VH-VL binders against DNA polymerase type-X family protein pol4 (pol4). Designs and how they scored, part 2

Target 1, 98 residues: DNA polymerase type-X family protein pol4 (pol4), of Schizosaccharomyces pombe (q09693r1to98)
Amino acid sequence: MKILASSTNYVLHNRLSNSQYEDARSKIVNFGGEFTNDAAKADYIFVNYSQINRVRRELRTIGTPLETCVSCKLIVKIDWLNEPKESLTPGNPYVIWH
Short names: E, the ipSAE of ESMFold2; O, the ipSAE of ESMFold2 at other seeds; V2, 0.75 times the mean of E and O plus 0.25 times the DockQ between their complexes.

## First folded at step 1 (VH-VL)

Design a8 (framework fv_latikafusp; at its last look DockQ between E and O 0.38; V2 from the best seeds 0.00; counts 0 for: pae O 9.3 > 2)
Fold by ESMFold2 at other seeds, look of step 2:
Structure a8 (fold): chain C 98 residues (1-98), chain A 122 residues (1-122), chain B 108 residues (1-108)
Amino acid sequence: as target 1 above (98 residues)
Amino acid sequence: EVQLVESGGSVVRPGGSLRLSCAASGFTFDNYGMSWVRQVPGKGLEWVSGINWNGGSTRYADAVKGRFTISRDSAKNSLYLQMNSLRAEDTALYYCARDTIFGVVEDAFDIWGQGTLVTVSS
Amino acid sequence: SYELTQPPSVSVSPGQTARITCSGDALPKKYAYWYQQKPGQAPVLVISEDSKRPSGIPERFSGSSSGTMATLTISGAQVEDEADYYCYSTDYSGNHGVFGGGTKLTVL
């Protein structure tokens, strides 16, 4: 079973080139995840940030503050998609919020 | 160990063709973008071409566009550069490099090979 | 035709701080990367994403960016730091890689 099976996933475009964004989306699908364009519907939000406060600001800016994501389980550094050796859990080093 | 090993460099005449290969080992090749970077002996580095992790996007420096073709083979963990219509100014040491800019990455060119020498001379 | 401009050389005495600059109009919106190259060797990444130090790179190496300029700083430069240093980034599109012309660091 694929490592992102049964998950709905959002990629925050900030600080990604268009090529990086599309690569992330295609990796999510390749790993069995569904993609959403609505952060409020996601189980996992992938970001190119290390600091949660910056992510909170950007989510507010696009109209989907973190408080509105009732499904959100983890906010994850996007570079996890290069090396998905360990499952996404709150203890995973790439997780910046849970 | 993580490594990249280039091969296929040779001496060719102007207008000739060569195919360079780069064998990857010690990492998940299919998760990374890859690039070719060249260096004229005694001179600086020049980016030549790049390809994303699944081969769906290719990029070329203006100097080689239309003459060079980058490709990858997931089954062989290998990167290729087909070089056609070679010119004297293509003479250089050609490196392959693991490219982290065009994927979900933190680093650009964090792993390099040792290079393969291409000499274009009459 | 987008270029990254570096000084051709920088000289310091052992123990002094070396600063190598890289100028490019796209740098306010793009990360800069720094490579060290010693004679006869492949380049080695010493600074990533303007200021990140990869594992195994000595703490005397640091990086910063401000406006259109990125800077590699080597505090307490040592004789083994003598090398060519290249900055790298992308053009405005993000699709074409660009290296600076390189800087020869001499540690006398």
Scores: ipSAE 0.006, ipTM 0.640, lowest interface PAE 10.6, mean pLDDT 87
Fold by ESMFold2-Fast, scan of step 1:
Structure a8 (fold): chain C 98 residues (1-98), chain A 122 residues (1-122), chain B 108 residues (1-108)
Amino acid sequence: as target 1 above (98 residues)
Amino acid sequence: EVQLVESGGSVVRPGGSLRLSCAASGFTFDNYGMSWVRQVPGKGLEWVSGINWNGGSTRYADAVKGRFTISRDSAKNSLYLQMNSLRAEDTALYYCARDTIFGVVEDAFDIWGQGTLVTVSS
Amino acid sequence: SYELTQPPSVSVSPGQTARITCSGDALPKKYAYWYQQKPGQAPVLVISEDSKRPSGIPERFSGSSSGTMATLTISGAQVEDEADYYCYSTDYSGNHGVFGGGTKLTVL
C-alpha cells in the first residue's frame, strides 16, 4: 500500500518551476494519491514555503479559505515528497497547518 | 548512511566511448532527481546532465548534448552516463550528485560521490 | 551562454567577515545555491535556496540574494573555511544548471 493511498492532493503552484510542479504531481500519483486542480477538494495541499500567513493569503485568493475546515486539510511542505517515510499527521514536521 | 559511489572512469582515445556508473545507497533512490557534474583537475565545476526521479525527463549541457546520455535503473539503484564521441575537453573528474528538492537541475545537490576520473588522450 | 560571475579570490584575516558575490541575469527569478570545496574533496552544500543553511553548517555562514546578485557571507571567518566557493543556479529557461567560476577564499 502506497503512502498517499486514498488521498486527494493539490500543489500550490507558487515559486515552483513547471518541471518541479509536474514532478510533484507525478510523485503524488506514484505514491498512490489522486491529484486535483481544485484546492477545496484536497486533503493535502503541498506548498513551497512554510510561512502559514502567506499560504492562507494565497489560498484565499484562489477561493480556498482554511478557516472553514477543522482538521480536514493538511498544509504540507513540498519537500516531504522527496522522502515520504513518515505518514502525514498533524505532528509531522512537514505539516505546517491542520 | 547516504552514499553515492561513481565508477567507470578510465583513459580513452578521442572519438571513443565510455559508460560511467553511480551506485546509490542509504536513501530511497527512486524519490530523487540525479545529476552528473564534472570538474577538470584544478578548475571549476560544470553541470553535465540531469534526470528526474522516474527517468521521464532529462536535460543536458550544450557541450555534451547529442553525445552523452543519462539514464537510471531503479532495480539497481544506479545512475549512468553513456559518453560517446569523446573529446579532449571531456577530460575531468565526474561526480554523481543527488538533488535536494525534486526536479531536473533546478535543485541544490546535497549529496555528492567521490568522483571518477575520465581522461581523453591519444 | 548564460554565466554566473564570481570574483576569482577573496582574502580575509581570521575573525573578519568574508563576502563572496555571484552575479547573473536570471537570479531575480531563480534560487542561488552555494558550495564549499576543499582540496581533494567533493563539494559540500553550505547555502540552499538563496539563504537556507543546511543542517550541520556553522551559523557563521549566511546567504542573501537581491536583484541580479547573490552573496555568501562568512561572519568571523576561520582558517578551516579556506576553500573554493561556487555559486550554482539555473539559466532563465530552467533547462541548464550553471556554476559560477569559483572563488578561492584565503584566511590569512
Scores: ipSAE 0.169, ipTM 0.762, lowest interface PAE 4.9, mean pLDDT 85
Fold by ESMFold2, look of step 2:
Structure a8 (fold): chain C 98 residues (1-98), chain A 122 residues (1-122), chain B 108 residues (1-108)
Amino acid sequence: as target 1 above (98 residues)
Amino acid sequence: EVQLVESGGSVVRPGGSLRLSCAASGFTFDNYGMSWVRQVPGKGLEWVSGINWNGGSTRYADAVKGRFTISRDSAKNSLYLQMNSLRAEDTALYYCARDTIFGVVEDAFDIWGQGTLVTVSS
Amino acid sequence: SYELTQPPSVSVSPGQTARITCSGDALPKKYAYWYQQKPGQAPVLVISEDSKRPSGIPERFSGSSSGTMATLTISGAQVEDEADYYCYSTDYSGNHGVFGGGTKLTVL
């Protein structure tokens, strides 16, 4: 499971139960990614939102506004973790920001 | 290509036990949560139980809690429902369904089996 | 117990727009999903995440959510759309699945 190798990953809690959050975190690790509790340090941010403006508001609320996150490469719909058939690139249909 | 096939439904007397199975194929079983959903013939759908992708969390409708046990077997790509202390109101067609995120039921059941019929009567 | 409320039936003529509602207090915070079930068949997901249409679902199917109400809309309903329709979501915790009671759509 190397599809997230060499990545640092954050999961936004909003609209997830505690069980969904833990499942996502475990999947990230199982796919070879490192998990972080700090959105500012993440390469990929996984979210249960389809609209980037809602994500921007939530990131501002937790003190890591998107405009100041130099590490973030992609914001990704969390559903990708169910079927990671295609690599995370800006063209991936689960990517909502790059 | 993606398939879920239920089995194990039969006729049992009240107070009896039954074990349902669901065989999964065509997808990475270990990446998905799974649920059981039942339907009394001619009636609506009722969620019964769910299990997350690694089996670490199980959930039950109040009507079956303490009597039913959901489980999964990664090696066999299979989902199970152990049904104990069966009652007439448990009579239904039982579907297995794939959750789209992590074994919680907030997301779609995008793949369904055809169901296995459980009848509880004398 | 948390419930999702749907009308028991909706009737339209072919070509008319059918609207099926689903009400639940947790819906402002939870996605709604819609399933079509034809007699003798397993349910089929027709709308996910309030408004997303899965591959293979005709464009006449759409969904929306506002406040405590989700709506499935079938613009230009066809005779083959006659089926039972269920909304689905979770309770406040996100740990218990809830189906609406179902709506029988008749296209006559």
Scores: ipSAE 0.006, ipTM 0.668, lowest interface PAE 9.3, mean pLDDT 87
ESMFold2 (binder alone), look of step 2: mean pLDDT 92; pTM 0.941
ESMFold2, look of step 5: ipSAE 0.006; ipTM 0.662
ESMFold2 (binder alone), look of step 5: mean pLDDT 92; pTM 0.941
ESMFold2 at other seeds, look of step 5: ipSAE 0.006; ipTM 0.640

Design a9 (framework fv_latikafusp)
Fold by ESMFold2-Fast, scan of step 1:
Structure a9 (fold): chain C 98 residues (1-98), chain A 124 residues (1-124), chain B 108 residues (1-108)
Amino acid sequence: as target 1 above (98 residues)
Amino acid sequence: EVQLVESGGSVVRPGGSLRLSCAASGFTFDDYGMSWVRQVPGKGLEWVSGITWNGGSTRYADAVKGRFTISRDSAKNSLYLQMNSLRAEDTALYYCARDSGYEYYDSSGYFDYWGQGTLVTVSS
Amino acid sequence: SYELTQPPSVSVSPGQTARITCSGDALPKKYAYWYQQKPGQAPVLVISEDSKRPSGIPERFSGSSSGTMATLTISGAQVEDEADYYCYSTDSSGNHWVFGGGTKLTVL
């Protein structure tokens, strides 16, 4: 249950219902992570997208300097929170950008 | 729509060299890692080589390490495989594949789109 | 350094359920992917991350994973589903991604 211990986490709200967003927040906290509403403070950014190009455009829109900081954040498919089979490292299939 | 088109497959003699190309379209090429996967006719799939989205890291299967070089050209949306010191066991259909995950230390990647393949035959 | 094990062939009648298994010691902790390959064609991803169906893949395709076994299920198999199916996941170390040996599905 502590798989997100010592991490600060952000959920990109785009294309999520309020219930999906709250479910993701609850799972992050239950896995030992801290939740933040500020993407700039996050170690992990959870997104509801299957393709990295969409994520890059959305993050650029909210001002995240993703192109200049490849090792500062992991962009993670939100589906990982439903079945966290692997820890969040760059090799994890749910980590779509690093 | 996403398209990957391979070219360069040919008949070459053992010890020869060949360069394969893959032209990508329908997506932002620089956002994805890319791989080459081969298939001996009538046999299963074998991952050959991978390259990250920015070309900063490359990986090779043991069978081709030291002989093959993967590279990419973002300006041309193209992926390449330079094959040197070719052996009979390199005979296969070579697929260009888009890596939907960021290939890092513990992964050969996984592939959401494939080209149609280009046939390489190493024969005397 | 164990390979992923698939049965070499599976046969079903049209309209019946086909089940193709993939066994590997790392599957409790690693995702499985499933590819369909028809003669003369490139592989097509039919299931990602154990159970996710990509856009354009018919609803009759589903996937699951339990313990050391991942399963591709085709409910109401059709003749057009005849193909070789490959699972893709890690070896037992969890460090190397490999394809299974493939399963030839015949729909008689």
Scores: ipSAE 0.000, ipTM 0.559, lowest interface PAE 13.1, mean pLDDT 80

Design b1 (framework fv_nezutatug)
Fold by ESMFold2-Fast, scan of step 1:
Structure b1 (fold): chain C 98 residues (1-98), chain A 119 residues (1-119), chain B 107 residues (1-107)
Amino acid sequence: as target 1 above (98 residues)
Amino acid sequence: QVQLQESGPGLVKPSQTLSLTCTVSGYSISSGYYWHWIRQHPGKGLEWIGSIYHSGSTDYNPSLKSLVTISADTSKNQFSLKLSSVTAADTAVYYCAREWYSDDAFDIWGQGTTVTVSS
Amino acid sequence: DIQMTQSPSSVSASVGDRVTITCKASQGISSWVAWYQQKPGKAPEPLIYAASSLQSGVPSRFSGSGSGTDFTLTISSLQPEDFATYYCQQANSFPYTFGQGTKLEIK
């Protein structure tokens, strides 16, 4: 099974060029994930940030505060998509919030 | 123009708490920029201490986490650093800085305040 | 923690020279590097953000490049006011970390 099978995934566009954003989307689909344009429906949110407080601010700005996101399981650094050898768990070094 | 100014005692005794305040003028700390404390030991490089977002959320350098507290007072347009149980190793120039929101770089720094920890 | 290592620790150069300072991260940090200039007794001033973007007001003789682990700051034609200490900083993950600094001295 593909490593993102059965997951719904959102990519936070901030700090990404359009080509980086589309590359991330393609990788998610290739790894078996479903892509969504609604952060509130995502299991995993991929971001080009290392600091959770910056992510929290950006999600609040687009109307999806982490505090109210029932579906949200993990916030993951976008770099994980370049070489996703370890599963997404809270202990993964690319996971910045759980 | 936006300016940051550190203030606090220049001399602190070992085992006591160092308390510094950064006063921001020309810009509101509640505008959603991140605000940071950085220090520089004599003749050494720069060390990031921690940051605060205007909501009060803080992030600290793990090497200092049990000793450091950063807080903000938006009504005074100030944010502050408390560093407990200081030793001679905490002797440094302390800077406050604003993070340029989109760039993750410190675009505005205070002039720095020298703190000596000595008995 | 991500370690940032600068090379060289000091460099002597003449006005008009091209100077290159290198910064290496202990792990991949994409393009999240900033460069600062510090003169004696003064706070650091930003030069470059996001590895290659020039800070507003900074002379075009300064440029940055690199991605992943290897980053470079270049001064294309040194001016007298450029003699200072230069620092790189990673902004990829907490804690933010700085290189040890490169002192640029007159020859």
Scores: ipSAE 0.014, ipTM 0.604, lowest interface PAE 8.1, mean pLDDT 86

Design b10 (framework fv_nezutatug)
Fold by ESMFold2-Fast, scan of step 1:
Structure b10 (fold): chain C 98 residues (1-98), chain A 125 residues (1-125), chain B 107 residues (1-107)
Amino acid sequence: as target 1 above (98 residues)
Amino acid sequence: QVQLQESGPGLVKPSQTLSLTCTVSGYSISSGYYWHWIRQHPGKGLEWIGSIYHSGSTDYNPSLKSLVTISADTSKNQFSLKLSSVTAADTAVYYCARDLEYSSGWYEDYGMDVWGQGTTVTVSS
Amino acid sequence: DIQMTQSPSSVSASVGDRVTITCKASQGISSYVAWYQQKPGKAPEPLIYAASSLQSGVPSRFSGSGSGTDFTLTISSLQPEDFATYYCQQANSFPITFGQGTKLEIK
């Protein structure tokens, strides 16, 4: 599947085991996306959180505040990677910030 | 008021499957938060078993290696634990809990804010 | 897995005492620590979240501090109802892990 074609993607490791993190990375690549270790370069940031304010705090902690991230388009719940049927748009129920 | 209530058998025989259900009242399980199972062996500390998100995504303690299944039934507002091939080492008090996504201004953390009262499970022949 | 180590394992104190309990994480967890109080026969009750934020309804004599790997729970003036076992929990990553507990006993 190419549902993440032309996207650069970051996975926020917080609240994930190493196995879950690597699984998410593999799924992103399998769906056609590029993976980055630099949140500031990501179009989509995948997280194991349901509230945006927690994500904002985590991103500040790693030196990439969401409010100053020029590339950042969407924050997406990691669960979307298990069953990506619909494209990532602000209306998608797995999108918690746009 | 949000309340969680565990239910299931108090006695289970070795090699059988332990099945417990947590009934949630005063709050919809489909709100988008995580729900946890925790246990406490007699005289010991707390051990996290696993969690489920309302979407059905599950996370399990690796030490329990494929012996655990957690599921949710949003229509009944319940989530359940199955622990297969139990032994005497699985004797414990089992708790269900809600993972609080708490906000105060813009600062928040995720602890477990609402717990069931616990149900005692003894594995014995 | 992130290991949480509490010290002391037990402490004896008198009403009115200042009591401190420490918790060390095996790796950096920022401020993602919660503290719980458990009385015999009861479920744990939340006290502190985000290392230093007091849970609603918890008396102001309880406070938390720390970041990174070292965290402290303080009871500024011990009350009779405070004799219990206290647990720290890391909320940084799965699997969720707890400290082994600290028993607060009457001197």
Scores: ipSAE 0.014, ipTM 0.662, lowest interface PAE 6.7, mean pLDDT 84

Design b2 (framework fv_nezutatug)
Fold by ESMFold2-Fast, scan of step 1:
Structure b2 (fold): chain C 98 residues (1-98), chain A 120 residues (1-120), chain B 107 residues (1-107)
Amino acid sequence: as target 1 above (98 residues)
Amino acid sequence: QVQLQESGPGLVKPSQTLSLTCTVSGYSITSGYYWHWIRQHPGKGLEWIGSIYHSGSTDYNPSLKSLVTISADTSKNQFSLKLSSVTAADTAVYYCARDRWLQYDAFDIWGQGTTVTVSS
Amino acid sequence: DIQMTQSPSSVSASVGDRVTITCKASQDISSWVAWYQQKPGKAPEPLIYAASTLQSGVPSRFSGSGSGTDFTLTISSLQPEDFATYYCQQANSFPLTFGQGTKLEIK
């Protein structure tokens, strides 16, 4: 079973080049995940940020405040997609919000 | 406190590989910061070369293409730059720097810089 | 690549003057701008990040403003130690890019 099987995933474009964004989308699909353009549908949101408050600001700007996102389970640093060795749980060092 | 120090040869011949090392003291390179190489050509502005995160994840400036490799040695608390096939255009002051906690917000700690001249 | 254009390229000023430096991004970068000061022979020092947040230890005479594509660094009352080259940097998109620099010279 692929490591992102049965997950819906969003990539926050901020702080990514277009090629990095497309690379992340390809990796998500390759790891068995579904990609969405709607953050409000995502289980996991991949970001190029280390601090949750920056992510909160950007999500509010796109109309998906983290405080009201019922689908959102984890905010994950995009670097995890380069070598996913461990499942996405709150204890994973790439997870910045749960 | 946190200090960064560049080291490597000050003179490199054209077509050879430039190798520089940044030694970090007072802070672990595994602690969630990004670590960067930035250069400054004589009398000119700043150019970002690339970065590494403790996971081994790297980002490189596309203008330098496949010529750049950045690696980390966590046991020595060091990270290194290799730039292959150098030319006179690679003559610059090379800095290593730490990303501020918020990933690319600003470079908050810089090394002193090391001058590299590419000449025959 | 996002182009960062600074204006002016150089400015001459006297101690006590109010100095304004501007930086224009070729596309929307939200608030993801940092400003640096560089003195001859030294590494750049951070002044401001996220367009308007002052780096710890930087004097309050420095301030930053702007969002989107237009950003400003202001020195409210120029001091002798402020004569330096100033750079803006966008932190929105890779590759990270810097402005060409503004040299602040004594009048």
Scores: ipSAE 0.013, ipTM 0.651, lowest interface PAE 7.7, mean pLDDT 86

Design b3 (framework fv_nezutatug)
Fold by ESMFold2-Fast, scan of step 1:
Structure b3 (fold): chain C 98 residues (1-98), chain A 121 residues (1-121), chain B 107 residues (1-107)
Amino acid sequence: as target 1 above (98 residues)
Amino acid sequence: QVQLQESGPGLVKPSQTLSLTCTVSGYSISSDYYWHWIRQHPGKGLEWIGSIYYSGSTDYNPSLKSLVTISADTSKNQFSLKLSSVTAADTAVYYCARDYSDYEGWYFDLWGQGTTVTVSS
Amino acid sequence: DIQMTQSPSSVSASVGDRVTITCKASQGISNWVAWYQQKPGKAPEPLIYAASSLQSGVPSRFSGSGSGTDFTLTISSLQPEDFATYYCQQYNSFPYTFGQGTKLEIK
C-alpha cells in the first residue's frame, strides 16, 4: 500500500515557491494521499519550517488554529516528500508536532 | 561562535559562470537551518538569490530564470552558488546568510561579510 | 512577488531626534517583517523581527510596529552610531523581498 494511503494532506504554502507547492501536491497524490486546500480537513500538514511555534502562527493567520484542529494528526517537514523512507509516526525525524 | 565567510573570484567575464563558496565554521551545515545567498547591486537594494536546507533541498528566486544552482559540500562544511551566463547586471556584493529557526520565524540572523564580484570584459 | 516600498528614500536628522521609517507591502504579510541596519562596507545587521520584536543586543531606542501591509521602524532618540541605511524585508512568502532602503544622514 502506498505510504500516504487513506490520508488527507495539506501543504502550507508559506516559504514555498509555486512550483515547489505544486511539486509537493503531485508527490502527495503519487504516494497515495488525498490533497486538500483546506487545512482544517487535513490529517497531515506539510510545512517548510522546523519550528512548531512559527507553524502555529501561520495556521492562525489562515483561520485554522492548531489547538482547535480536530482532524490534524501530524505536522511534517516538506523534505520528507523527497525521500519518504519511513512511515509518518511521532518518532519520525521529519515530524515536528503530534 | 558561528561564522560565515564568502570566497570566490572578484572579476568574472560576461557569459561565464560565477562560482562562490560560503564556508561555515562553528556549526555543521548538515545539522539544521536554511543557508542562503543574497546579493546587493551597487547603490541599490538587496535581492534574495536562493537557499539550501540542511537536507539538500534547494529554493531559487524565480526572477533569476533558472540560471542559479546552489549545492552543499558537507565534508568541507561549505555551500556554493553557481550563476551561469553572467552579465554586467550581476555585478554586486554577494552575501551568504543563515535563516533564523527559532520561535519568531524566519529572517536572516547571521550574515557573512560579503564578497564583491565585478562582471567586466 | 511581494513588493516592499520604503518611505522616505533618505532622511536628514540630528542627534536626539525621533526618526520614523515606513515600509508598505503590496499584499498582506501579517507580521512577517524584519528590519536591518547597514553601515558602509558592512553586512546588514538585524534590528527587528516579526514586525515588533527587538533582536537581542539591539538598543531599546529601536522599535517596530505594524501588521498586514503597513510597517514602521522608529528610533526614539537618534545617536551618532545610528547614521546608516535601513532595510525592511518580508518573509511571509517566497521569494523573500526587501525594501529599496532608507539612508539616514546627518542634518
Scores: ipSAE 0.012, ipTM 0.627, lowest interface PAE 8.3, mean pLDDT 84

Design b4 (framework fv_nezutatug)
Fold by ESMFold2-Fast, scan of step 1:
Structure b4 (fold): chain C 98 residues (1-98), chain A 122 residues (1-122), chain B 107 residues (1-107)
Amino acid sequence: as target 1 above (98 residues)
Amino acid sequence: QVQLQESGPGLVKPSQTLSLTCTVSGYSISSGYSWHWIRQHPGKGLEWIGSIYHSGDTDYNPSLKSLVTISADTSKNQFSLKLSSVTAADTAVYYCATLGYSYGYDYYFDYWGQGTTVTVSS
Amino acid sequence: DIQMTQSPSSVSASVGDRVTITCKASQGISSYVAWYQQKPGKAPEPLIYAASSLESGVPSRFSGSGSGTDFTLTISSLQPEDFATYYCQQTDSFPYTFGQGTKLEIK
């Protein structure tokens, strides 16, 4: 089973080039995940940030506050997609919010 | 700790391709970070040209995208810039740099090469 | 592209003076600003990242502030080695863009 099987995934475009964004999208699909353009539908949100407060602000700006996101499980640093070695759980060092 | 050093011809003729190489020491370019080219026109500010990631993926300044290619040679720990169809406007000091990351904060260019002067003249 | 505009373009000051350099972004960039110092013939060196965080090894007389569109670099008591050109950079979005520079001159 692929490491993102049965997950719906969103990539926060802010702070990413178009090349980085498309690369992340293709990796998500390659790892078995589904991609969505709607952060409110995502299980995992991939971001090019290390501080959760920055992510909260950006998500609020696009109409998806973390506080009201019922589907959201994890906020994950985008770099995890380069070499996923372990599954996405709250203890994973690439996970910045759970 | 990390050191970068630019090399390449100091004089290029109009319409030719400018080729520059950055040699990295103290860190393997395939192991992490992103590796960037930045230039500075005489008496003017800094312009970001593009980058190559440790994964091999590249990003280019949209104003230069059709003219720029950045590639890496991991066996030599080098990355290179090719800028095609140069004109006198491409006369500049060219720097290579790495984009570091401070946990909890954003990226910034923390290590730079000394810079190499390129003159485009016939 | 996000345009970064610095003011003033040059400042004349004396050793011991407090100097303020301003940088304005054409769009809101939160605190995603870095500041660099460049001396003639040398590469830029980082001073500040995330608008207000001091780079390791940089003297405490340097400080940064601001958020949104307006950012400031302050040198609280100028030293002879501080006469240089200063650049701000936005780190919010691609392509990365820099201000045009502020030259800090003696007297």
Scores: ipSAE 0.006, ipTM 0.592, lowest interface PAE 10.1, mean pLDDT 84

Design b5 (framework fv_nezutatug)
Fold by ESMFold2-Fast, scan of step 1:
Structure b5 (fold): chain C 98 residues (1-98), chain A 123 residues (1-123), chain B 107 residues (1-107)
Amino acid sequence: as target 1 above (98 residues)
Amino acid sequence: QVQLQESGPGLVKPSQTLSLTCTVSGYSISSGYYWHWIRQHPGKGLEWIGSIHYSGSTDYNPSLKSLVTISADTSKNQFSLKLSSVTAADTAVYYCARGGVYDILTGYSLDYWGQGTTVTVSS
Amino acid sequence: DIQMTQSPSSVSASVGDRVTITCKASQDISSWVAWYQQKPGKAPEPLIYGASSLQSGVPSRFSGSGSGTDFTLTISSLQPEDFATYYCQQANSYPWTFGQGTKLEIK
């Protein structure tokens, strides 16, 4: 089974080049996940940040405040997509919000 | 109603491989959640062994190193534990459980557990 | 690994008493704590997730509180069916770890 099977995934474009964004998108699809360009629909939000306060600010600017996102389960550092050997759980070191 | 049930041999000889299966009813393993193995040594607390995500990805307790393998058979709605090279220290009650995020901000729990199966490692 | 330390290891109480059990994490785990009840010969049952959220079907006399490193489970008015062993668990980082357990016994 693919590591992101049956998940809906969003990539926060902030702090990513266009090529990094497209690479992340293709990796999500290749790992079995569904990609969405609407953060409110995502199970997992991938970000190029280490701290949640920056993510909260950026999500507000794109119209998806974290506190209103009923589908958002985890915020994950985008580096996880480079070598995804561990499942996305609250205990995963790439997870910065849960 | 979600139900989990462990099955496997109650007696295993030292150096052999312990094989346990968890049968899930009332929910499809491939539809979500993490599926866990936990054990409890006689008179002691709980020890997390490992888990398998509904996507098939596994995570193991580093203390058990390469000795543990967890796998899923979605056609039978089962997931299994193999623990190799067992010793008397592996004598315990083994539980399977479902785990997931309940509160999108902070909450994770093991919400359904099997009844547990007693495994004795003895010659 | 994150160590979870419970206190007390055992507590003797009477029906109707207020009972508090504490759990301390060796490092900040935010609110990623669950509490379980285990009756003799039975599997653990979930009581609380997210440090303070009551699991469905759990009586309202159970409550949880805390954040960071210090957490508490409270039973506001002890009932006969509450005599059991209680465990806390952290879900902040792998491996998942449990407290050593608190045995609640009849006084």
Scores: ipSAE 0.006, ipTM 0.581, lowest interface PAE 15.2, mean pLDDT 83

